# Designs tried in a protein design chat: VH-VL binders against Uncharacterized protein ycf53 (ycf53). Part 20

Target 1, 237 residues: Uncharacterized protein ycf53 (ycf53), of Cyanidium caldarium (Red alga) (o19887)
Amino acid sequence: MNRIRFISLILNLDSCDSNIQEYSRLAYVHDLNKLMDENFVSLLLIILKLAKNSKRLQPTYHNVYLFNLLKSYALSEIDGYVLGHFSRGFVNTLMHYKNAQYETLESLLSANNFFEANKFTQQILLELAGEQSKQRNWMYFTDVHSINHQSVSDLNHLWELYSQGNFGFSIQKRIWISVNKNWKKFWKKIGWINSNSKWLKYPGEFMWAVNAPPGHLPLFNQLRGVYVLEFIFDYYL
Short names: E, the ipSAE of ESMFold2; O, the ipSAE of OpenDDE; V2, 0.75 times the mean of E and O plus 0.25 times the DockQ between their complexes.

## First folded at step 8 (VH-VL; framework fv_amivantamab_arm2)

Design n3 (from k1 with heavy chain G33A; at its last look DockQ between E and O 0.81; V2 from the best seeds 0.00; counts 0 for: pae E 2.4 > 2)
Fold by ESMFold2, look of step 8:
Structure n3 (fold): chain C 237 residues (1-237), chain A 120 residues (1-120), chain B 107 residues (1-107)
Amino acid sequence: as target 1 above (237 residues)
Amino acid sequence: QVQLVQSGAEVKKPGASVKVSCETSGYTFTSYAISWVRQAPGHGLEWMGWISAYNGDTNYAQKLQGRVTMTTDTSTSTAYMELRSLRSDDTAVYYCARDEWFGEDAFDIWGQGTLVTVSS
Amino acid sequence: DIQMTQSPSSVSASVGDRVTITCRASQGISSWLAWFQHKPGKAPKLLIYAASSLQSGVPSRFSGSGSGTDFTLTISSLQPEDFATYYCQQDNRYPLTFGQGTRLEIK
């Protein structure tokens, strides 16, 4: 209801912390039809464009969520013009990612298509690990050393932002540490094994929605051991 | 090049056990799972379970839990399926198949099958 | 468990015919269904995975369609080597389950 509140959230001027627990405050804004009219949507998009040009805007859980809402309400020619300045994707535009694959990943995440986003994440990791890993269609444990740190950080950042902090290697690492690096306890907490400690069947027994257990996505194949994921946790995050 | 070669046919009496082998070649054995599927005469295919060649984790069909044991030997790249307390309705052709945890394809490479006959 | 029901149980057809086999799941499996061809004395052979994706090395006369609970395998222009029993299999949840089979006979 408070339009000034929305301006502060999209510009990251609000005092609220952007951690995972704070995202539940945003969940109560789902009844925002009364706030969103054509003129307000256009105003917020113009403010975003101006903030982008000043280079002060950084992506947050709040403004990523709100940008997607604004995009879904945008109807006017002015809205289309402003949205054109974010044609590579909101986060990609603000962060200037160099890998064109991240445009596709952001598109999938913004559409809540977590199944395809997960598949595409595996493809990106294989390409980053080198031609041999891509041709083989899986990563041999020493191939992980070919992946640069920034690429993993960027990939994780997209997952965090589009899941309200619920997904990404970073939350998986936090959970893994919280169970004293015990892999079986980790897998159970993130929902990869059931209460009988049996692996779930891909893809139908996994959850492809933001309300999955924290750290549930992206999946990482444990059939070939823990070395690659452990290395990512220890050295790239 | 990828090949799964199973042990030969067996004839068993009720109450005995059988252990079928599945020797793999042409790929990295420890990077995949092996599923076992059987077909009784005049019946369709029945999934029995799988075993990870990496760490020996298993997932058995509930019907067979307690009677089946799947193992691997990484030094010979061979998977084994043992079925105990055999009954006449365990007469079937037993297949091994290569499996992938994140595979969208079903079983892509199969062994030639092993006929196990249980008769008194 | 997810039951898979195939129809028909058998079909007789001539070389050149179009043949359609159906498979119904007892609950939704999205697109996670495979089709196998099984010839006497041989191992089953994967034809179609993920409902509609053609396995490498399988002739393009084979195609699959469907989602949810209802799926079809179609063989355009039947060939003599297509005599076999065909099985659908859900690949969505454990335990993995197969249809009872459809026997295709060339007349």
Scores: ipSAE 0.515, ipTM 0.780, lowest interface PAE 2.4, mean pLDDT 85
Fold by OpenDDE, look of step 8:
Structure n3 (fold): chain C 237 residues (1-237), chain A 120 residues (1-120), chain B 107 residues (1-107)
Amino acid sequence: as target 1 above (237 residues)
Amino acid sequence: QVQLVQSGAEVKKPGASVKVSCETSGYTFTSYAISWVRQAPGHGLEWMGWISAYNGDTNYAQKLQGRVTMTTDTSTSTAYMELRSLRSDDTAVYYCARDEWFGEDAFDIWGQGTLVTVSS
Amino acid sequence: DIQMTQSPSSVSASVGDRVTITCRASQGISSWLAWFQHKPGKAPKLLIYAASSLQSGVPSRFSGSGSGTDFTLTISSLQPEDFATYYCQQDNRYPLTFGQGTRLEIK
C-alpha cells in the first residue's frame, strides 16, 4: 500500500476499505511518522484539504493523531490552512461544539498537556454543575444531575480522541465495570493507587502522558466520596 | 471557624508508646485528610504521614513504618497519632494539620502542637 | 526523596527592609511549593501555596515566585511581627519534605 492510498483510507476518502480496524490504523500512522519528510507532509496537507472539502473528514482517533502530526510541522502553508479552517481546533470544528471552553481544552489536549487539560476539565465540570459548585470549588453528587448530558459526552469524546481511546470517563466506566464496580480494584487498575494500595501524590506521582494506564485520566478526587464519579458513569455514559 | 485542637504534653520512657489526639471543628471532617508533622529540638519540620478521614486510608513516612499508626474517629471528628517503641530522638513537638489529596492549598489549618518528651 | 535547601539559614534584618529567602529542590517540582511561617510556641502558618498564591488573610507584603527547582519568598517591607522561622515545603511527591528553615531575626 502506497502512502497516498493509506492516507486516503485514514481520511475516509475510500469507504470501501472499512476492514482496517481503528487500532490497526493507529499502528500504521505511528509507523508512518518515522518515515515522514517535508514532501510527504505537503502531500498529507493536500489530502487533508481534499477530505475537508469533500466533507468526508471525521473526528477519529487516527485522524486526530494525523492532524496533530501534520500540525507539528510548522510550515507556513500548514499554519495558514489550520488558521483558516481549524482555528477552533480540529474536533471542535468538525463537531461544531458551542462551548468555547472546549476549544481551550482541545488546545491543551492537542499539545499533550494532559496536566492542564485535567485541571481545566475539573473547572469545566464545576461550571457545568452550576454556580454553587463553582463557588465551593467542589461538586456534590446532587449537582451532577444538573449537568447537560451532551456536555459530558463531548468532554469525554475529546479525552478519548486525543488519547487514542486511552483516557476519558467512558474508558474509566468500562474498566470500573470490568472489576465488578469495585472501587479499590478500579483505582489500582487505572493507577491511582500503587501496588501497596496507597494513593499517589497529586500531581507528581501521576502520569501525564498517553502511555499512562488506560483510564488514568482525567483524575477525579475521591477523597470526598465516589458518588460524583459513579453518577457520571451511570447517567451520562 | 475551622480549628484543630491537640492533646496536652506527654512524658514517656524509651520503649513506651504515645498517642496524640487532634480534635477538629468548623468543617466537614470526612472531606479532608489529616497530616502529622513533627519538629525535634534544633531541627526542622518533618512530615510523618497522613490519614484520610473519609475512608481511613493512610500513608506513612518510610522511616516510621511499623512504629506509627494514624486513626480517626468520625463520631468525634478527632484524629489520632500513635507512635510506638519511642526513642530519645522522637522527642519533638507534634503537629496535626488539615490536608488534601488533590488540593493546592493543603496545610492551611494546624493544631497548636503537642510536646512529647522521651527520657530515661 | 526530594531534598529542599533554603538559603540563607539565618538572616538579620530591620523593620522596613526587603527580605528574600530562596528554596531549591533537588528535582523539578513544578509550582508545587508552599511557604510557612513558624513562631516559637505557635502553630506553623501557611503563607504561600502553589509557589506564588497568597493564602487568605496573609498580608500582601508576602509574595512567592519560582518554578521547577528554584523558588523565592519575598517580604517587601519587614514588619515587627514577621520575625520568625520560614520553611519551604514541596507538595509534588511523597514523602512531603521541608527545607531546613530560615530564621529571620532582628538586626
Scores: ipSAE 0.644, ipTM 0.851, lowest interface PAE 0.9, mean pLDDT 90
ESMFold2 (binder alone), look of step 8: mean pLDDT 91; pTM 0.924

Design n4 (from k1 with light chain S30R S31N; at its last look DockQ between E and O 0.01; V2 from the best seeds 0.00; counts 0 for: pae O 12.7 > 2, placed apart)
Fold by OpenDDE, look of step 8:
Structure n4 (fold): chain C 237 residues (1-237), chain A 120 residues (1-120), chain B 107 residues (1-107)
Amino acid sequence: as target 1 above (237 residues)
Amino acid sequence: QVQLVQSGAEVKKPGASVKVSCETSGYTFTSYGISWVRQAPGHGLEWMGWISAYNGDTNYAQKLQGRVTMTTDTSTSTAYMELRSLRSDDTAVYYCARDEWFGEDAFDIWGQGTLVTVSS
Amino acid sequence: DIQMTQSPSSVSASVGDRVTITCRASQGIRNWLAWFQHKPGKAPKLLIYAASSLQSGVPSRFSGSGSGTDFTLTISSLQPEDFATYYCQQDNRYPLTFGQGTRLEIK
């Protein structure tokens, strides 16, 4: 794959290309990071501007990654553009999320602060579940239905986007299904219990980086029942 | 040696509040939670609530909602349970027990119990 | 809430006897059940967790079985120190709930 193909991806010109797997696209973007120089960064900024203005910019795994990559260069021109056009966050801006908490969550995820993102996610869910859940700082399975479907979808989407498809409820559900909905196998697969079927100790034994096992995050305490997560799987995804 | 040591017996009037402490030692306090359980005379064990020593999350028994507050002090590895608007039927021995956050060590270690007597 | 019902409420037995206590949950709790021993003036003691796992330091004469809604605590050969009140507890979901207790007394 060449730079032209890369630019095509950025502009989402081949987003529906079935010949390129999403993982392959991401791998290519990661590899291109090694070849990036100031000139190329400037070009990417121009492409970003054009894509936004033409309303062709979509919140995809690679676009989120590229956006974060651009931000990491900390150039005044980039910073100025971001502050002017994406002050609420890349995904929040494009998706027009109204919940300000999602801006905070995105900022945490964008910073690869998965630990705080996880904590904040729990708080968001409690609030979405209603006043009772919020007050007792615990979600009952009966509270799950109180959460707006779109809210859960958006929450999940943020996790997926900023983990390049590694984290999120939908990922967890897929893994859960792949093991025939066997919770023990599920927990092992996503790394919540060790090979001896012992629970990891929170937070020290959990991984808070993108290299964690698929489905590792966000965390849900399973010791007081699996129904909350199960209901999320069944009704919102 | 993992142990939980509770504060001494209390005698209170109806309408008053009581705050029982549970000082922990021998383990990483913030890696677990604390549950409180009480036993009234002639009755069985009753779960009152749970608190995470890590993030302060709580879950209270519904019948005690509004009257009970559980807290933790990480600097002293101590858990507290405050019960307000005391009634005669709150007379009981109150226990703290180490409970889990992410783990399997639930109720494996208990405090020695604190007698709270509510009488006019 | 999940109601836990123990049977019997009391049982008289002799040293050496095999004793069985049952606990039924009002709804499925998988294997999230613990058994406790409680003696007067002492704190409750965890005997069994996860329905069948023996707590460290607990004599092997204690065993637990069951899943779903029906559970059993068995003392294979009753010892003098075993006379106490026993409680089952579900930790499948909040609120945590105990059975009403089974008082094991000397015949």
Scores: ipSAE 0.000, ipTM 0.483, lowest interface PAE 12.7, mean pLDDT 87
Fold by ESMFold2, look of step 8:
Structure n4 (fold): chain C 237 residues (1-237), chain A 120 residues (1-120), chain B 107 residues (1-107)
Amino acid sequence: as target 1 above (237 residues)
Amino acid sequence: QVQLVQSGAEVKKPGASVKVSCETSGYTFTSYGISWVRQAPGHGLEWMGWISAYNGDTNYAQKLQGRVTMTTDTSTSTAYMELRSLRSDDTAVYYCARDEWFGEDAFDIWGQGTLVTVSS
Amino acid sequence: DIQMTQSPSSVSASVGDRVTITCRASQGIRNWLAWFQHKPGKAPKLLIYAASSLQSGVPSRFSGSGSGTDFTLTISSLQPEDFATYYCQQDNRYPLTFGQGTRLEIK
């Protein structure tokens, strides 16, 4: 697929969600960034306008790729449209998330700031677990029962979408199941312990990039046992 | 017992403004949106826009851009719709309706309607 | 804007009749279609959502079908309380739009 084909597709793109999604998938698979200049990128504002007016579009990491690509050119028209219509974040806006902290989390993930996104995720989970967990700065094992199911799902969704599907509690759960729920095999597979079964030292020994092992992020402290993470996997995902 | 109760009928002159209220009860106000729909005499239903009770985000029908403002007051669980620069063709019954954007059963509960008559 | 076109604009029918109302969207809306019943002086009432799902508390004589652009509301055996105006409404893309309505009258 070449530049001329992509220009033809965007000029004829209709408002059907499936066609928006297919364009985004093709853009991701063929690395549209390699084919673009500032004049072409302004045409892609069409897809943002179509997405904004869709009530039923479910964002994918292909959509997120395209949104971030548009933003990376920093054109005044694109920046103006984003500020006017997506100021709360692309995914937050489309999904109507009801937690203002998810706007901050999305901003960090969008910037590939996985270190700060991880720290902020821990803060969100503590706040969701209640006032006592927030005050202690850690979660006592029964506090996890207070966490709203939808809030965990939304939090996980942001991690998946902004990591090309590589990160999130749901990915961690899948890997955990694939090793028959064996915690040490799980930790090794997601890269929290090394080949000698020793914990990596926070923060410097962890990988804060999308090329980390699948499931590497977000981190969750295992020093107080596995109960909280196991509960999240079993009951909230 | 979810309920949406709207303010009473109004008579306005062309060029004036009207503000219709929609007081909600029986559910968590900030968990839903409110859409506004109107019906002129002898015509069908027309969607005007929505507002999020969570964060105040709005989406207005383009026909009404610049003339409509939707707001909420979370302390009273009430949504408001203001229409400015009224014309005679704005005479209609105005409804509020509850909307859960990704819920399959959107517009499941409606207010009783508010007649707004625009005449000199 | 997605235009919704209903057919017919009015129907005369008797109690016990089977009635079919159709709705056509100007572009694909998948199954994001709702049907409403509206009587003068009352608020509209949701009957069917997601093209074919019956709203809680709505009698089973109401059913919906279709996907894409062509949709149908069926009332299998009319009752006296069913004489009203019926609207389809697409729930896929802003602005949300209604069909022009189908008035169902006693013969």
Scores: ipSAE 0.548, ipTM 0.814, lowest interface PAE 2.0, mean pLDDT 89
ESMFold2 (binder alone), look of step 8: mean pLDDT 91; pTM 0.927

Design n5 (from k1 with heavy chain S35H; at its last look DockQ between E and O 0.04; V2 from the best seeds 0.00; counts 0 for: pae O 9.2 > 2, placed apart)
Fold by ESMFold2, look of step 8:
Structure n5 (fold): chain C 237 residues (1-237), chain A 120 residues (1-120), chain B 107 residues (1-107)
Amino acid sequence: as target 1 above (237 residues)
Amino acid sequence: QVQLVQSGAEVKKPGASVKVSCETSGYTFTSYGIHWVRQAPGHGLEWMGWISAYNGDTNYAQKLQGRVTMTTDTSTSTAYMELRSLRSDDTAVYYCARDEWFGEDAFDIWGQGTLVTVSS
Amino acid sequence: DIQMTQSPSSVSASVGDRVTITCRASQGISSWLAWFQHKPGKAPKLLIYAASSLQSGVPSRFSGSGSGTDFTLTISSLQPEDFATYYCQQDNRYPLTFGQGTRLEIK
């Protein structure tokens, strides 16, 4: 892939969204790494500065990954730009999410700290479900009705973007539908139960990395029943 | 306020069975799992298995597969562990402990233990 | 199965001593390691979870460290009530397994 096409993907100018489907998650990451050198990094910073100032930049799998890759080069110019323009996080800044906790969630996701991101997602959902859910540290099935649609969409968006499309409630819903809403087949496919239909041991038997099965994260406790997750799939997505 | 109270000590002969109860109080029974752990004299702690109080799903230690049955009674908030075909090396103190599936601090509350002695 | 090996098997120590107990896993378990205190006639008591996180109500003289395969429980200043047997336990995968125990005796 040439650098002009790459810049087009960063700026979300490519009308072929199917290109994301044509890249496997691993191949997508691998191809991007081949293009990077210091000269290209400097060019990309300039393009990001110009694009942000023009307010045309929208978060995508491509530019989220790229932004984090640029940060990994540990250059003082990059650190200065990040501090000056993206202190709340790349996606939070571009999308203007209102919940301040999403800044923490994005920070965890951008660091590939999926274990802590998962825990924090559960805390956000508990707070959104009301004070009673937060105090008892779990959501009673009727509490799910207190969570607004936009909050679930915003949580899902962060998970999708920082997992290269591998994680999020929306990916879980797609898989759930693909197995005709059969819960046991769903749990097997996303890797929550093993081939003997036994629940995996939290946290050590779960995978806390982007190479986990599609839909593996975020976790949602099914030992308290399926109602809350089913409601999220049916009514919030 | 949270308590797990186990049934009393038992003396059994080889080949018999034993059923230990673990009565819970002070929390929502169906929201936690129950683990069973035992300790034979002169040995360390040994995990026996786990049961969900919500849906009855179980996971047993392989060495006990076929000899152990774990059940719950939600109307009394009680978990049970039955061990069959007892041997003298099943002499142990048997504990129940609760677990929250997504909790990092599993086994936060334990029962007081039940001594089961298997002797001829 | 993941085997957990503790060292030493027993130790005699005086009040005020610093005591260190080690635990080695036969396979990598990340940080999914717990420490329990077990006194005669009582249930085991959780001290440390996730290798280094102190359980609520446990005195701060207890600390845990390590990751991967090698873990340590430290009691910074031994108190008379700390006489017990200590167990490590991997919380990484089923079957859950414990170390053989370390018996701590007050001199």
Scores: ipSAE 0.333, ipTM 0.690, lowest interface PAE 4.2, mean pLDDT 83
Fold by OpenDDE, look of step 8:
Structure n5 (fold): chain C 237 residues (1-237), chain A 120 residues (1-120), chain B 107 residues (1-107)
Amino acid sequence: as target 1 above (237 residues)
Amino acid sequence: QVQLVQSGAEVKKPGASVKVSCETSGYTFTSYGIHWVRQAPGHGLEWMGWISAYNGDTNYAQKLQGRVTMTTDTSTSTAYMELRSLRSDDTAVYYCARDEWFGEDAFDIWGQGTLVTVSS
Amino acid sequence: DIQMTQSPSSVSASVGDRVTITCRASQGISSWLAWFQHKPGKAPKLLIYAASSLQSGVPSRFSGSGSGTDFTLTISSLQPEDFATYYCQQDNRYPLTFGQGTRLEIK
């Protein structure tokens, strides 16, 4: 497959090969990074522009990665385009998110600043849960139902997209279910407790990179109750 | 050695406020949280709330919502619990207790307790 | 709120006796249960956490068992220093709640 066709496929400009799964496309994009030069980056920008204008550009794992890869070249032309067309963030722009906090979250995630993204996510959840939760700086399980369903979905989507499917509540739920909803096994699998069933110490012992175990982020305090997270799993995902 | 040392006994009038301190030592203050538990005469233990010394997150018992405020001072490794609008049934021994942010060993270290008496 | 009910409310026993205290939760709390010992004029003392884990420094004669809604604290051989009030506590969800206590007194 030549570079142009590959890029067209990734950007959904060519739908002839629907059998390529998302994870495979991601692998191809990662490999493509090794082959990218200035000329190819310019071509990629052109394709991005065309995809956006044709309204074929979708917020997929590979497109998010590709966009970030493009931005990493820090060329004036790219910066100008991003500033003009994606100033709110790639996903925020495409999904038309209304909450300005999601712009900040996307910025953090885009920068691979998962630590701050995690902190900010907690703040967002508190605000979504309501004024009382915000004031007490803690969300009760009874507050979970006050959160708008779409808001949680969007929040989760940002985490998934910028982690290439490695992080997010949906990923956590999937893993949780896979271990028959056994919390201890769940915590072990996602790396919140060690092999001796001891809790990792926040924040130093947690991993704040994409290479962390699936479901590792965002963190959710489990010290005095699992129901908040469980309710998120059950009602929003 | 890890220890929690609370402030001395208080005598208050109904309607007044009391602020109990819990000075900690022997461990990294910001890596833990502090619970507050009280025991009224002739009654059992009652959980009042919890505060994280890391980020200031709090969780209060609903019964005390609006009347209780828990705070921390990282510079002095001290936790505070303020209870307002005191009434006679607030008469109790108040305890602070250490808890991990992430962990199962909750309430492993306690303060010595502070008697708060509310009387006319 | 999760209600914790201890049984018995009081028990009289002799040194050397095997003592069993039960705690029932109004709903499932998995293994998120702790046991405390409380003596007059002293701070409560953690004995068992996570239903069955013995706190460091606590004598091995103390043991905890159970999961879900029914839990048990056992003192295999009662010692003079064990006469106190015992409380179970759930930490499965907020608010944290204690049982009403079990007073263990000398027979």
Scores: ipSAE 0.008, ipTM 0.502, lowest interface PAE 9.2, mean pLDDT 87
ESMFold2 (binder alone), look of step 8: mean pLDDT 91; pTM 0.927

